# Miniprotein binders against C2 domain-containing protein 3 (C2CD3), part 27

Target 1, 169 residues: C2 domain-containing protein 3 (C2CD3), of Homo sapiens (Human) (q4ac94r1171to1339)
Amino acid sequence: SSGLLDVGLRYRRSPRTAEGVLAARTVSISVQIIRACGLQAAAKALAEREPALQFSATVGVNASVTTHLSFLPQGEQRRTHPVACSFCPEFSHHVEFTCNLVTQHCSGEACFLAELLEFAEVIFAVYHENTKSASDIISIESCKEYLLGVVKVPTKELLIKRSGITGWY
Key: E = the ipSAE of ESMFold2; O = the ipSAE of OpenDDE; V2 = 0.75 times the mean of E and O plus 0.25 times the DockQ between their complexes.

## First folded at step 17 (miniprotein)

Design mb6 (from ma5 with L16M Y38F; at its last look DockQ between E and O 0.88; V2 from the best seeds 0.75)
Fold by OpenDDE base, look of step 17:
Structure mb6 (fold): chain B 169 residues (1-169), chain A 80 residues (1-80)
Amino acid sequence: as target 1 above (169 residues)
Amino acid sequence: SEKIFIYVRGLSFEKMWEIAKKVIEEARKLGLYVIVTFDPKTGTLIILITGDSPEELEKAVELAKEIAEKYGAKVEVRRE
C-alpha cells in the first residue's frame, strides 16, 4: 500500500595510507539511495489532513531522503537533493559515513565498530517539501517538510556479506 | 547555494502544471534542483530553483520566464 525505497549499503575499508595513523583506524559505510516508487498513497493520506498538499498528491511530490546511522550523532544525518513532482523519484545519491573502528563510551569502555553494527540500523526518512506560501509570513524557513515514510535497515549483514546489502524496502 | 523563487500567476491549473514540467526539464539539463509548490489560496505556482552556479541559475530563470510568458502568465522573481 505504501511506497518502496531502493537502497544499497557497503562496508568499505580505508586504504592504509602512510600519512595517517588515524586513517588506519577508520572505515567508511557507503550508502546509496537509488530511487523510490509508489509515493502517491502516502501523499494522499497527508492531503486528507493538509489541503495544501492536494496539488502534490495529484501530480507528484518533491521528494528528499534523510539518512541516519543509529550509532552516530544526529548531526551526522545526511539528506539528498530534492526531486521535483514525482511519485517515483530517481535520486542516484551516494554518501559515505566515516566510522571509527574503536570508540569509547562515557564509562571509558572501548567499543568495536563490529559490536555497534551488530545492533545498529540505517534509518531512511522520506519527505515531501513545499515552499513557503506566498501569503505565509509566519515561518522563518523557506520550505515546509512532510514525512511520507520511514525505512529502517539493519546493519548486521554488513559484517558477513562482502557485496553489502541492496534491495527494496 | 543560491535560491531563486519564481512566482507564476493568472493561469489554470492545467497550464500551471505544463509550465512546471517544462521548467523541471530545463533545470535538470542545467544541473539545478527544483521544488514546485501550488498555493491554492492565491492561485500561485511557486518554483524554487537552487544550485551552485549563478550563471546557470540565471539561465534557468530566463528560460522559466520564456516558458511562462508563452502561456500568458504573470511572472515575478525573488532572489534569496
Scores: ipSAE 0.726, ipTM 0.913, lowest interface PAE 0.7, mean pLDDT 89
Fold by ESMFold2, look of step 17:
Structure mb6 (fold): chain B 169 residues (1-169), chain A 80 residues (1-80)
Amino acid sequence: as target 1 above (169 residues)
Amino acid sequence: SEKIFIYVRGLSFEKMWEIAKKVIEEARKLGLYVIVTFDPKTGTLIILITGDSPEELEKAVELAKEIAEKYGAKVEVRRE
């Protein structure tokens, strides 16, 4: 079966002042990463080509999820803590991205955040993570990650839906 | 340190998996995070524990060593 990710998206704008004068404004894009399921098929597929994954494909993966907004630099992506040895991990993770209402496009041109949200997406990547063997202890990185799947959720509906977007993808 | 590695060896796969399950549960109770890896070349189960509380991390390490030793495993701990 294919894997699925249960997520929620919401935005909140800064309130305008009671005097009718617009204050400097930012918005917060709230992302909830609730849980995943169906990860065994992806793990088994990877294990066919990578013996290091045989254990995890059998007992469960060390799953984590990255979250990236398509209009932000990749260095601003966020990551959940891992959930050990599960094919149906519960993350219950929340992350906030603070964005300016007027922001820079990757080309340097100014634009309103609403214009970016019309064409943007939130990108979730689900990884399995292994600790490197004892013989690899001298490496700078102690862990190696393997991509299990990618989920992309368009942000356009945030402009319309007051309660946000929630569901399985 | 930020990361604690527990190397477990000298047992069957099934017994080492039993150790891992117990360590995962104890670490969860302490609000810690775990990654479990098995290296079949050396027959070693590697348990990586991370967290925000040094005190809870040390508790988890002591519990993991206790659990593994009760099963008769060879245990090595490295801190980074």
Scores: ipSAE 0.687, ipTM 0.883, lowest interface PAE 1.0, mean pLDDT 81
ESMFold2 (binder alone), look of step 17: mean pLDDT 84; pTM 0.808

Design mb7 (from ma5 with I6F; at its last look DockQ between E and O 0.95; V2 from the best seeds 0.77)
Fold by ESMFold2, look of step 17:
Formats: sequence, C-alpha cells, structure tokens
Structure mb7 (fold): chain B 169 residues (1-169), chain A 80 residues (1-80)
Amino acid sequence: as target 1 above (169 residues)
Amino acid sequence: SEKIFFYVRGLSFEKLWEIAKKVIEEARKLGLYVIVTYDPKTGTLIILITGDSPEELEKAVELAKEIAEKYGAKVEVRRE
C-alpha cells in the first residue's frame, strides 16, 4: 500500500592485478540500502491484527532490511542494523556480493553471470522487530519480526547502465 | 556480541516513552543500536541495546539506569 525504499545498485568487474586475481574473473554487485519512508500505513495494518504492535504503529517501528540476490543461496542474505522508532529510518548500509563471471545454475549447468542477471532480482525485505517479554520465556528467540514490505529490483538494467541503478522503490 | 535488555515500568506510558527517547539518543551517540517494545499487559517498556563495543555498551547501561532513576521508574537489566 504505502512506503518506499531508497536503494542503489552498482556492478563492476574485478580489477586486474596478479595472475591469481585475473584468473578469478569475478565481479562485485554493490548494494546500498539508504533509507525508507512512509512505513506507518504498513505498521497500522499490522497493529489491526496484532494489538501488541499499537505502540510501534503510533511512535514508529524498529526497522531493518534484508537483501539478497535471487540467484544466490539464502545464506548469502545480508541485513542492516535496526533503527528504532521511526517511520522514515536512515540505514546508510552498504554490502557487496562477489560473483563469478561464469557460475553454476541451480541445475548444475554452467552459465555466464550476464545470463543470470537478465532474469534476476535484488530482493529487499523491510521488517519491524519486537522484543519478547520476560514473561514469554518459552520461545527460543528473544525477538519476533514482522514483514512490512518487499521490494524487488530487476538486475537486467545493470547490463545496460554503467553507472548503476539508484532511486526510490 | 552482547545484548542488553532494559525492562522499564511503574510509570505512565508517556513517561516510559520519554525515557525511551532519551536512551535511543544516548545509544546513537555511542554508535549502538536499539529496538524498543511496549508490553501493555504488564505496562513494561523493553529497551534492547546492541553493539560491537563492550566499552560503549557498558556506558549505555549506566546512562540508561541514570535516566530511568531520574524518572522514578522500576528497572530490571538482563544481559545475553
């Protein structure tokens, strides 16, 4: 319904230096998670179903963002630190994913990174996080997270745009 | 890394929220991260502080206790 995420994506080939680096033939996909805004509508929707979230829907959410490339394993997912009590958090978070120019499809067949980028996406998930109370001790996790929204940015344009992709999504 | 939990209660919601805002700002100055949760069933505000510096975390613990004491709140601190 509402809310936007300010992100940037860049791609570059590895610098060529020694025989080892050149032989690696890798690229970096840089992902910036700058900030979000307009999170109150999603927070209010959550609070309709979860009365314990009314506080966060009123004063601001504890926001964090995960990011992942669609062709990489879930274990390669990265996460920002939380920003407390805000509907327009500033993350200023930067991650790099190192990828080989020739990589293995999930079926085991080799393919070029460009072929993967043609149909891939960078996936961003925005969460609100609550701490479980001391009286709720049966859970193994000390915190519970709630999905506020998902943003998917196709990587296809990285094949065309040398300066990368940036903006609000 | 270490997680510090502050369970703050015994005041009106508005006063508990004032404490939270001050703790968030002090933690930010120390390069620490915070999440704040309110449990209306017990009237408890839970402030979770995390960070990479044990020294800054200990400073935050002392500052948060001082802030809560000035308001007259009941405070319990737990570490993980």
Scores: ipSAE 0.677, ipTM 0.889, lowest interface PAE 1.1, mean pLDDT 82
Fold by OpenDDE base, look of step 17:
Structure mb7 (fold): chain B 169 residues (1-169), chain A 80 residues (1-80)
Amino acid sequence: as target 1 above (169 residues)
Amino acid sequence: SEKIFFYVRGLSFEKLWEIAKKVIEEARKLGLYVIVTYDPKTGTLIILITGDSPEELEKAVELAKEIAEKYGAKVEVRRE
């Protein structure tokens, strides 16, 4: 069976403070990453090509999830902390993305956030992380990551639902 | 955040896995995060513990050492 990711999305109005002119021009997109399940199948598939993953395919993956809004720069991507050795990790992760109500296109034209949300999506990527072997000195990074799966959630429903979007994907 | 690596050797896979499970549980109680890796070529269990609290990290180090020593494992600790 394929894995699933339980997530929640909601639209939050920024509180207007007398001193916060910039705050009045922004809203927050709240993203909740609750849990995942059924990650073993993906791990086993990867292990067929990467023998170093056989251990994790058996006992559990070290899972983390990246979150990216399609209309924001790549540098705005967020990542959960890892959950060790589990095919059903509980993340209980909350992150907020600050978005301008009005942005400017490269052409100089104004674009409203509502227009962006109509065609945007939240992209979740689930990774397994391994530490490098003591013999691996090639990379300066301490860990290697392996993509287990990708989930894309359209943001269009945030425009019509006050309660936001929740569910398994 | 500080990173602490534990290299655990000299035991069967089953015993190494038992150590890993115990360390994960103790780290969770302290609000720390763990990555576990097994290197089958060397028979080494690698446990990475991360967190923002130096005090809690030190507690985790002592607990992890204690757990591993009870099993008769060889332990190497590296800090980054």
Scores: ipSAE 0.742, ipTM 0.918, lowest interface PAE 0.6, mean pLDDT 90
ESMFold2 (binder alone), look of step 17: mean pLDDT 86; pTM 0.826

Design mb8 (from ma5 with K41S; at its last look DockQ between E and O 0.76; V2 from the best seeds 0.70)
Fold by ESMFold2, look of step 17:
Structure mb8 (fold): chain B 169 residues (1-169), chain A 80 residues (1-80)
Amino acid sequence: as target 1 above (169 residues)
Amino acid sequence: SEKIFIYVRGLSFEKLWEIAKKVIEEARKLGLYVIVTYDPSTGTLIILITGDSPEELEKAVELAKEIAEKYGAKVEVRRE
């Protein structure tokens, strides 16, 4: 009931035509990750099981957010930079996913981007990041991340709304 | 992609946290990114600073040392 993410989605068309050949077109899906709030409850829940998180549950988490489109490969995932020690981080982060307007399946059949957007989602995962305790010898400290929450925003309204989708989720 | 680890210790948690807040703000002014972790077993506050500008990263290190010395903390810096 607590913990929300303020995001925006926008569809940007980029048509082009190659002379004398079948044209290929791409579209940009613009994703804004604006801010989050109410992260303390999730941080406290994690700290119950992970003593290393008690500090962050008290003063604020080192938050970052990953985002990806459900129909794109996981490797197309993008990530914000961290915001230190906050339960209400401001990210003001913008990414663009380049998508083909027409996509071929393994069977060779065409699939329009609009058909994918009808049932697709933009998936956001909010993480806390820790630097692990160093030993008494010189070593590179490993960072460990902890999932605070996941938000999924359906993309179907992008087919209708020119101004895009924005709000708290 | 350069990472700088700043280890701050030898003070109460409350004073270490005051140092961290000031370092976070100075790093923000320099366009840098910060992660802060506390290790209660050693009483050490770990400030990880990242960014694309080596010049601004070194400025942040010097500012962090100045802030920590003002509080009387023990400071160690490790660069990756």
Scores: ipSAE 0.658, ipTM 0.880, lowest interface PAE 1.2, mean pLDDT 82
Fold by OpenDDE base, look of step 17:
Structure mb8 (fold): chain B 169 residues (1-169), chain A 80 residues (1-80)
Amino acid sequence: as target 1 above (169 residues)
Amino acid sequence: SEKIFIYVRGLSFEKLWEIAKKVIEEARKLGLYVIVTYDPSTGTLIILITGDSPEELEKAVELAKEIAEKYGAKVEVRRE
């Protein structure tokens, strides 16, 4: 699809304070999800298989974005609030992931965060959300979600760039 | 967060869409989040409003009712 996502990534070092031994062992990965654009093409493609999406494909999608660091558990995934009825949603979303500088595998082998970041990626998934129909009592979930697209951003550049990573993907 | 569903019926899609746009704008002013769905099988506009402030949520519901009534729509509210 022709859709794009404007994001920013930053590596934030925790200040070494004498009071926070634990704080000295962690850093934060800052993620900004600023806006998206051009989501109509993806919506129309979905509507070809899901006729119920025809109206959303015409007037605008209810967009939200999930963020997942590839080296963190799935439970650490974060999600933006939805932006209603727009093919160009502005999220202005900011979240920080706390990461240990050193982790230990089950094998007892130590792994440094720098090693993880070398091969890791931030995975963004853009969804459209619909509420259940007035007559739909089958699903326990209040909303149905449809995947519009996925963006993967490598984290290796965070190791060398002070300003972090920013741009359209 | 609390969820409120607003069901709007009895109008053409075009008029329902006008209502949706106005409700979205008012919800934004109140710092609330909205999901809008149209069910063509029943001709129903479904507006889901979410937020942390019960007071602001009730304001949004009242505004939505007022907007819909100006168009002559039927409105039903469900709270979760």
Scores: ipSAE 0.707, ipTM 0.907, lowest interface PAE 0.7, mean pLDDT 90
ESMFold2 (binder alone), look of step 17: mean pLDDT 86; pTM 0.828

## First folded at step 18 (miniprotein)

Design mc1 (from mb4 with I6F; at its last look DockQ between E and O 0.86; V2 from the best seeds 0.76)
Fold by OpenDDE base, look of step 18:
Structure mc1 (fold): chain B 169 residues (1-169), chain A 80 residues (1-80)
Amino acid sequence: as target 1 above (169 residues)
Amino acid sequence: SEKIFFYVRGLSWEKLWEIAKKVIEEARKLGLYVIVTYDPKTGTLIILITGDSPEELEKAVELAKEIAEKYGAKVEVRRE
C-alpha cells in the first residue's frame, strides 16, 4: 500500500585535511538513500488525476529522491539520479552535507549545530519524472516531475547515537 | 551532460515496454541513466538516456537502435 524509503544518516566530524581551520569549524552529515519500495500505490493515485501517468502506474515509475536539511537553504538540496521503470528502485546514493558548527540566526545570535539538529529534519521527497510529450506545451524544461511522497526524518537522534540512523520510513 | 532522446513508434505498448526494459538494462550496465515515458496519444515510447561519458552514450545509442530494430519499430533519435 504505502511506499517506504530506506535511508541512512550519520554524523561525521570533518577530517582535518588541508582545509585546516575551516575543517575544524564544520562537520558532515552523511545521507544514504538506499532504496524505495511500494511506489505503485502513489503512482496509481496520481494517475487518477493525470492520465499521462497510467503507463507508469502500470509498469513502473522513473523515481528520484531529493534530500534537504531543514536548516539549510533550499539551494543545498540534493537529488539522486533517476531509476527507470521501477516501483522498487535501488538508488545506492550517498551525499554529504557540510554544516557549520556555529551559525548565525536572523537575530544575529549565534546558534550551535547541536541546537539546530535538535529540532531539524532531513526531508526526502520522492518524485516520478516523465519526459514531455510532443503534444505538450513546449517549455524550457524537457521533463515533468510528480511528487509521490515525502519522508521526514528527525535529526535529534544523530546527537545521541554515534552510529547514526538507519531504517525504513 | 548530453541528453539523447529515442522516439520509438509503430508497436503496441506492450512491445514498446519490452524494448524499454532491454534498453534500461543495457544503459545500466554502461552506468547511464534512463527516463522512460509513454505517450498514449501518439503511441510513442520516449527514452531519455543521460550520462557523463560520451563514449558510453554512443554505445547506448547503438544498442538501443539495435534493440528497437529487432522489434520492427520506427526509431527517431534526437540529441541535446
Scores: ipSAE 0.735, ipTM 0.916, lowest interface PAE 0.6, mean pLDDT 90
Fold by ESMFold2, look of step 18:
Formats: structure tokens, sequence, C-alpha cells
Structure mc1 (fold): chain B 169 residues (1-169), chain A 80 residues (1-80)
């Protein structure tokens, strides 16, 4: 009982400009979140213990996707806008992560981004969101989210495939 | 960006869902984003609309009210 996420990943380094200025020591990891499908099973499983999800498990979830690179802080994650009431939402969303070629290892040691990408993953989390009722006046947050699934895509092939990685996961 | 909440009630959940489907489509045409939640305890469907254009948000408010009124639903609107 799991859904699929259609994504694309591309990696490129910043080239030197035409004026001869040295390229910044940064790279761009481009992530496309195209669509998802098969979310009903996950929604129904959650609804078994969350009555608030029964409607969404029947008609479709309010889906959004977060994207996080495993070597970056979670505060660097990005999020799509929601797609209402669908088990096969179309996101057509594009994000770019700008990273330094040389970065710190968790031990404090400097390392090349390529070393991190060899073992890293792009982590996608698919959420459903509910709006809290007006009666819940104490909560500052007007919505509550529920995790539907997690997809992890290894980044190692980005080091060798300039056209990137695309497909269903 | 502001958030607009529509609390729609007074009909069966199936008819409230028909309203929601129409509001979702109209909001999409305006480049807005929607979250739909149903509270069965109160029989209330909650439509949250968000976006970056105040003009398009105001159009969505008027459209959502019109749609719900045609179905005979009771609507309350709150802004955050």
Amino acid sequence: as target 1 above (169 residues)
Amino acid sequence: SEKIFFYVRGLSWEKLWEIAKKVIEEARKLGLYVIVTYDPKTGTLIILITGDSPEELEKAVELAKEIAEKYGAKVEVRRE
C-alpha cells in the first residue's frame, strides 16, 4: 500500500562567466516534483486511527510535498503548494538548491560536495493537510499535517549523468 | 499572503462536496491554492483559500459565496 512520486533531479556546476570571472564555488541541484499517484491507500491507513481523515480518504487528500537534501539542515527544505482533494495530484513544481562545492562534514572537516552526493539522498515527504476548526481558538496554527509517505532518491548518479535522473519513485 | 476560510454547512456532505469541487476549479483558474476539510461533528465543510494576489483572492471570495448560495448552503467567511 504505497503511492508513487514522479520527480526529476539535475545537477550542474556554476561555469565561469564570459567576462573571465571565476565561477562561484557553488552548484545547483534542480528538483522537479511533477506529480504523485496512488495516495488513497496511505490516506485510508491513516484514517483508521485518525477519524478527521475519513473524508479525505474518501474524496482525495490535500497533498503537498517537502524536498530535503540529506546533507542540509531540515530548515533548508522546500515545500510545494497544496493540491486539493486528489489521490493523483499534479504539482508541476520546480525548486533549486544552491550548494557550495566545499562544505563541512558533520565532524567539522571540510569535504567536497561530490563526496556528499555519492552517499546522499533527496528526501521527499508527502503530506496531507487539514484545516482546524474555528473552535480551536488556542492554536496559532490553522492547519494540521499528516505524513502520507516518504520517498528517498539517491544522488550518486547525478555525478555521472548530466541529463539527470527522472522517473517514478 | 492572507488566508480566507469558508465554513459551509446546511447541506448533505455530498452536496457540500459538490460546492467544494466547483470552488477548487475556480480557485485553480485564478492561480490560488485550496485545502478542503470536512468536520462531520458539525456538518461543516471548511474551504481554505490562499494566494499572493489580493485581487484574485477577493474574486475567489465572491465566487465561492455565489456557488454556495446557488446550492442553498450557509456560508461564513473569516480572514486570517
Scores: ipSAE 0.733, ipTM 0.908, lowest interface PAE 0.8, mean pLDDT 81
ESMFold2 (binder alone), look of step 18: mean pLDDT 85; pTM 0.811

Design mc2 (from mb4 with A64V; at its last look DockQ between E and O 0.01; V2 from the best seeds 0.00; counts 0 for: pae E 5.1 > 1.5, placed apart)
Fold by OpenDDE base, look of step 18:
Structure mc2 (fold): chain B 169 residues (1-169), chain A 80 residues (1-80)
Amino acid sequence: as target 1 above (169 residues)
Amino acid sequence: SEKIFIYVRGLSWEKLWEIAKKVIEEARKLGLYVIVTYDPKTGTLIILITGDSPEELEKAVELVKEIAEKYGAKVEVRRE
């Protein structure tokens, strides 16, 4: 009765750009958000507490997905475009996170990306998004978001599999 | 990216939903992104359309108007 998210992860060397030396010190984590399904149950659960969601729980949610690498700052989070009125949204979204091969901890110690990936995870959060009501048209924020679910995918497999990670979660 | 809000009123939620479905289909063809919200307090269908092409956005607005007219709905448009 719970929803699922179809995602893909891949570890790639960053293409050499004009930045040459800097490019050699970074890699890319490629994330694909393909599709979701079964989002109605989550929407209905939310609608029990939020009557404004009854419509969406019936006809479909406006789904978007945020992607966050656990070892990166929150500001590095990415978000898909919304797919309107669907419990089975097709995102076909691709994003790449540039990661330094070597980072510096707050303690001043160097940390290798491989060490980070061993314990890190990619966090996907699926949201339903509504616009503000007509009565609240003057509000600063034009939309409200509601969390439908969270998927966490460990990155440790990226260290082993060159083909990456693909599956439903 | 430009955002356009379209407010559709004067119909049952069922008919508004039918309008929404058609709008979603057409917006997808234009490469636009849509958020659809129903406000039961006011009986308003709120359609937020976003995209990078002003031309396509305006096409979408016209399409919504045409669809809404077939149902006898009232339409308001706000551009941001």
Scores: ipSAE 0.686, ipTM 0.898, lowest interface PAE 0.7, mean pLDDT 89
Fold by ESMFold2, look of step 18:
Structure mc2 (fold): chain B 169 residues (1-169), chain A 80 residues (1-80)
Amino acid sequence: as target 1 above (169 residues)
Amino acid sequence: SEKIFIYVRGLSWEKLWEIAKKVIEEARKLGLYVIVTYDPKTGTLIILITGDSPEELEKAVELVKEIAEKYGAKVEVRRE
């Protein structure tokens, strides 16, 4: 592949608050975005159609990563700070997503969470910010970012591995 | 498949809980797939509807809006 992302995932849940037939539980998914590599190939591929990327494709990209859970709205996504001028950035970033999942009291809590994790994904998008703007309060030209790649990691392994999952994707 | 998020707000937790119960019960009767979460910081019930049939998705959206509006909630629909 043109690039790889080193990540870790874990989940936890709170004790159930039972009310009648339905109950709510807090579910937390902890995401580590550790590092990426192979971003030069991705940047070079984009530079073939985007001449503004040609310099960055040779010297390094200003990479950041968004993280989104497939069952949450896009507006709940989180983003790392950018790592300047690198094709192998080290992010060492932690994100925690929490939600209060409403489940059926009688039989649904354990089954519903298992079903959710069985089919859900964590979606990572790696971006490059092409123009310098971080130190400039006033800019005539807005910063532009380019999508370098998308990585989707299924959450189903969390049903089996209580310590979480980690690896390159 | 398409994802539709319905935001229900403007009511107490007790009323939102009643809406959630009704939505889940009615969805089950109709064989619809919904996921319900609650955001206590904004006081918002968030209902995810997903499926491959646009006709059935629209029926589900209208069902949820009908239930929530009957309780007097503010309803916002976002398609992703």
Scores: ipSAE 0.144, ipTM 0.620, lowest interface PAE 5.1, mean pLDDT 78
ESMFold2 (binder alone), look of step 18: mean pLDDT 82; pTM 0.787

Design mc3 (from mb4 with A60L; at its last look DockQ between E and O 0.91; V2 from the best seeds 0.72)
Fold by ESMFold2, look of step 18:
Structure mc3 (fold): chain B 169 residues (1-169), chain A 80 residues (1-80)
Amino acid sequence: as target 1 above (169 residues)
Amino acid sequence: SEKIFIYVRGLSWEKLWEIAKKVIEEARKLGLYVIVTYDPKTGTLIILITGDSPEELEKLVELAKEIAEKYGAKVEVRRE
């Protein structure tokens, strides 16, 4: 819903190995999740329907951020460690996605990662996390996540800006 | 990594929040991660502690128990 996320994105292609017909190339997409702010409004909105969140909406949320590249499977997403009781958490977290160009396929054709990045996005989801009460004995999962916001950053600028993209979103 | 749950009861939410703030600070000193939840239906503060060092985890558990007991709270610990 509301708030801002301070992130940085960088892109590198590994030099071609020049080993032969099956030469593989790697690419590294570095993602920095620096900090967030303005999370109180989202927390208060959640607390209107979730009394268990009233405490967090007052004192600060247990924030964490997932990062997912739009062309990778959902299971490749990464997650920061939580920052307790803050509406302006500092994550200072670095995530690196390493991809092999030979393994990227669309419609039976080899897809070049650079072409995928022209239309791709890095998807950040900011969550608040609660521990389930002791009275909830049905669930295997000990924690419950609440989505505070989603930020999508297009990757196409990385193809031109070798120093990367940094800023608030 | 190991997860340790500390349940703190028997105080007003304001006093429970004071306990939470102190535990968060001690966790920072030990390089541990904390999630703090308050359940208003049961009046329970739940502190979830995680980290890679079992030794540091147990240090924080003992500190959290001491802090909570100084306030006169009832404390329960569950390890998973």
Scores: ipSAE 0.602, ipTM 0.857, lowest interface PAE 1.4, mean pLDDT 80
Fold by OpenDDE base, look of step 18:
Structure mc3 (fold): chain B 169 residues (1-169), chain A 80 residues (1-80)
Amino acid sequence: as target 1 above (169 residues)
Amino acid sequence: SEKIFIYVRGLSWEKLWEIAKKVIEEARKLGLYVIVTYDPKTGTLIILITGDSPEELEKLVELAKEIAEKYGAKVEVRRE
């Protein structure tokens, strides 16, 4: 009835690349989006208001997932490729967010990443995507997206568990 | 990445869905990505395929055409 998202989070030191000193000041938050399931209920609910979604509510949604760290700018959001026509999409998606160990607040005060992670969350939003209808006016965007659900995973456990966080949400 | 829109009309939704299913299956094998939309107002199946290999994208286009032709339908293609 309710959808679930299988994800994994890991905290790791960024590999030292040619960036040298800069790399030493950053860490990587690794996010894995493995799969989702049970998306039909959400699709049907949307279809009650959007008749154009009746087809997808029957055969499967074109699912994609956005990932956002709550303490990062909106522009740092990442998105999976779509999985077509499935209520149980397998994404097998991996993304890494580079995070500074020390950041500066608007107030000018320094803030450590550990402090941010204590209260932060990874926000996953699952969308269904449709192309524009042939009868619709050609807009800049060729697709429309519909929110199926949102999952929020607290990052505080990353400070305690080196193995990371895995599970269904 | 290249985007190709495939439009199929003049078939029942069941047959359109069969076309979509075959394209999806092949796309998965080729590592390409697909968005499928059905417009009930016009009875049009819209398949958006995307990927980094133009050659592989064209294989999906040909697949869609082949199946559609078996059902006596035509396929329109828009490339972006």
Scores: ipSAE 0.727, ipTM 0.913, lowest interface PAE 0.7, mean pLDDT 89
ESMFold2 (binder alone), look of step 18: mean pLDDT 86; pTM 0.830

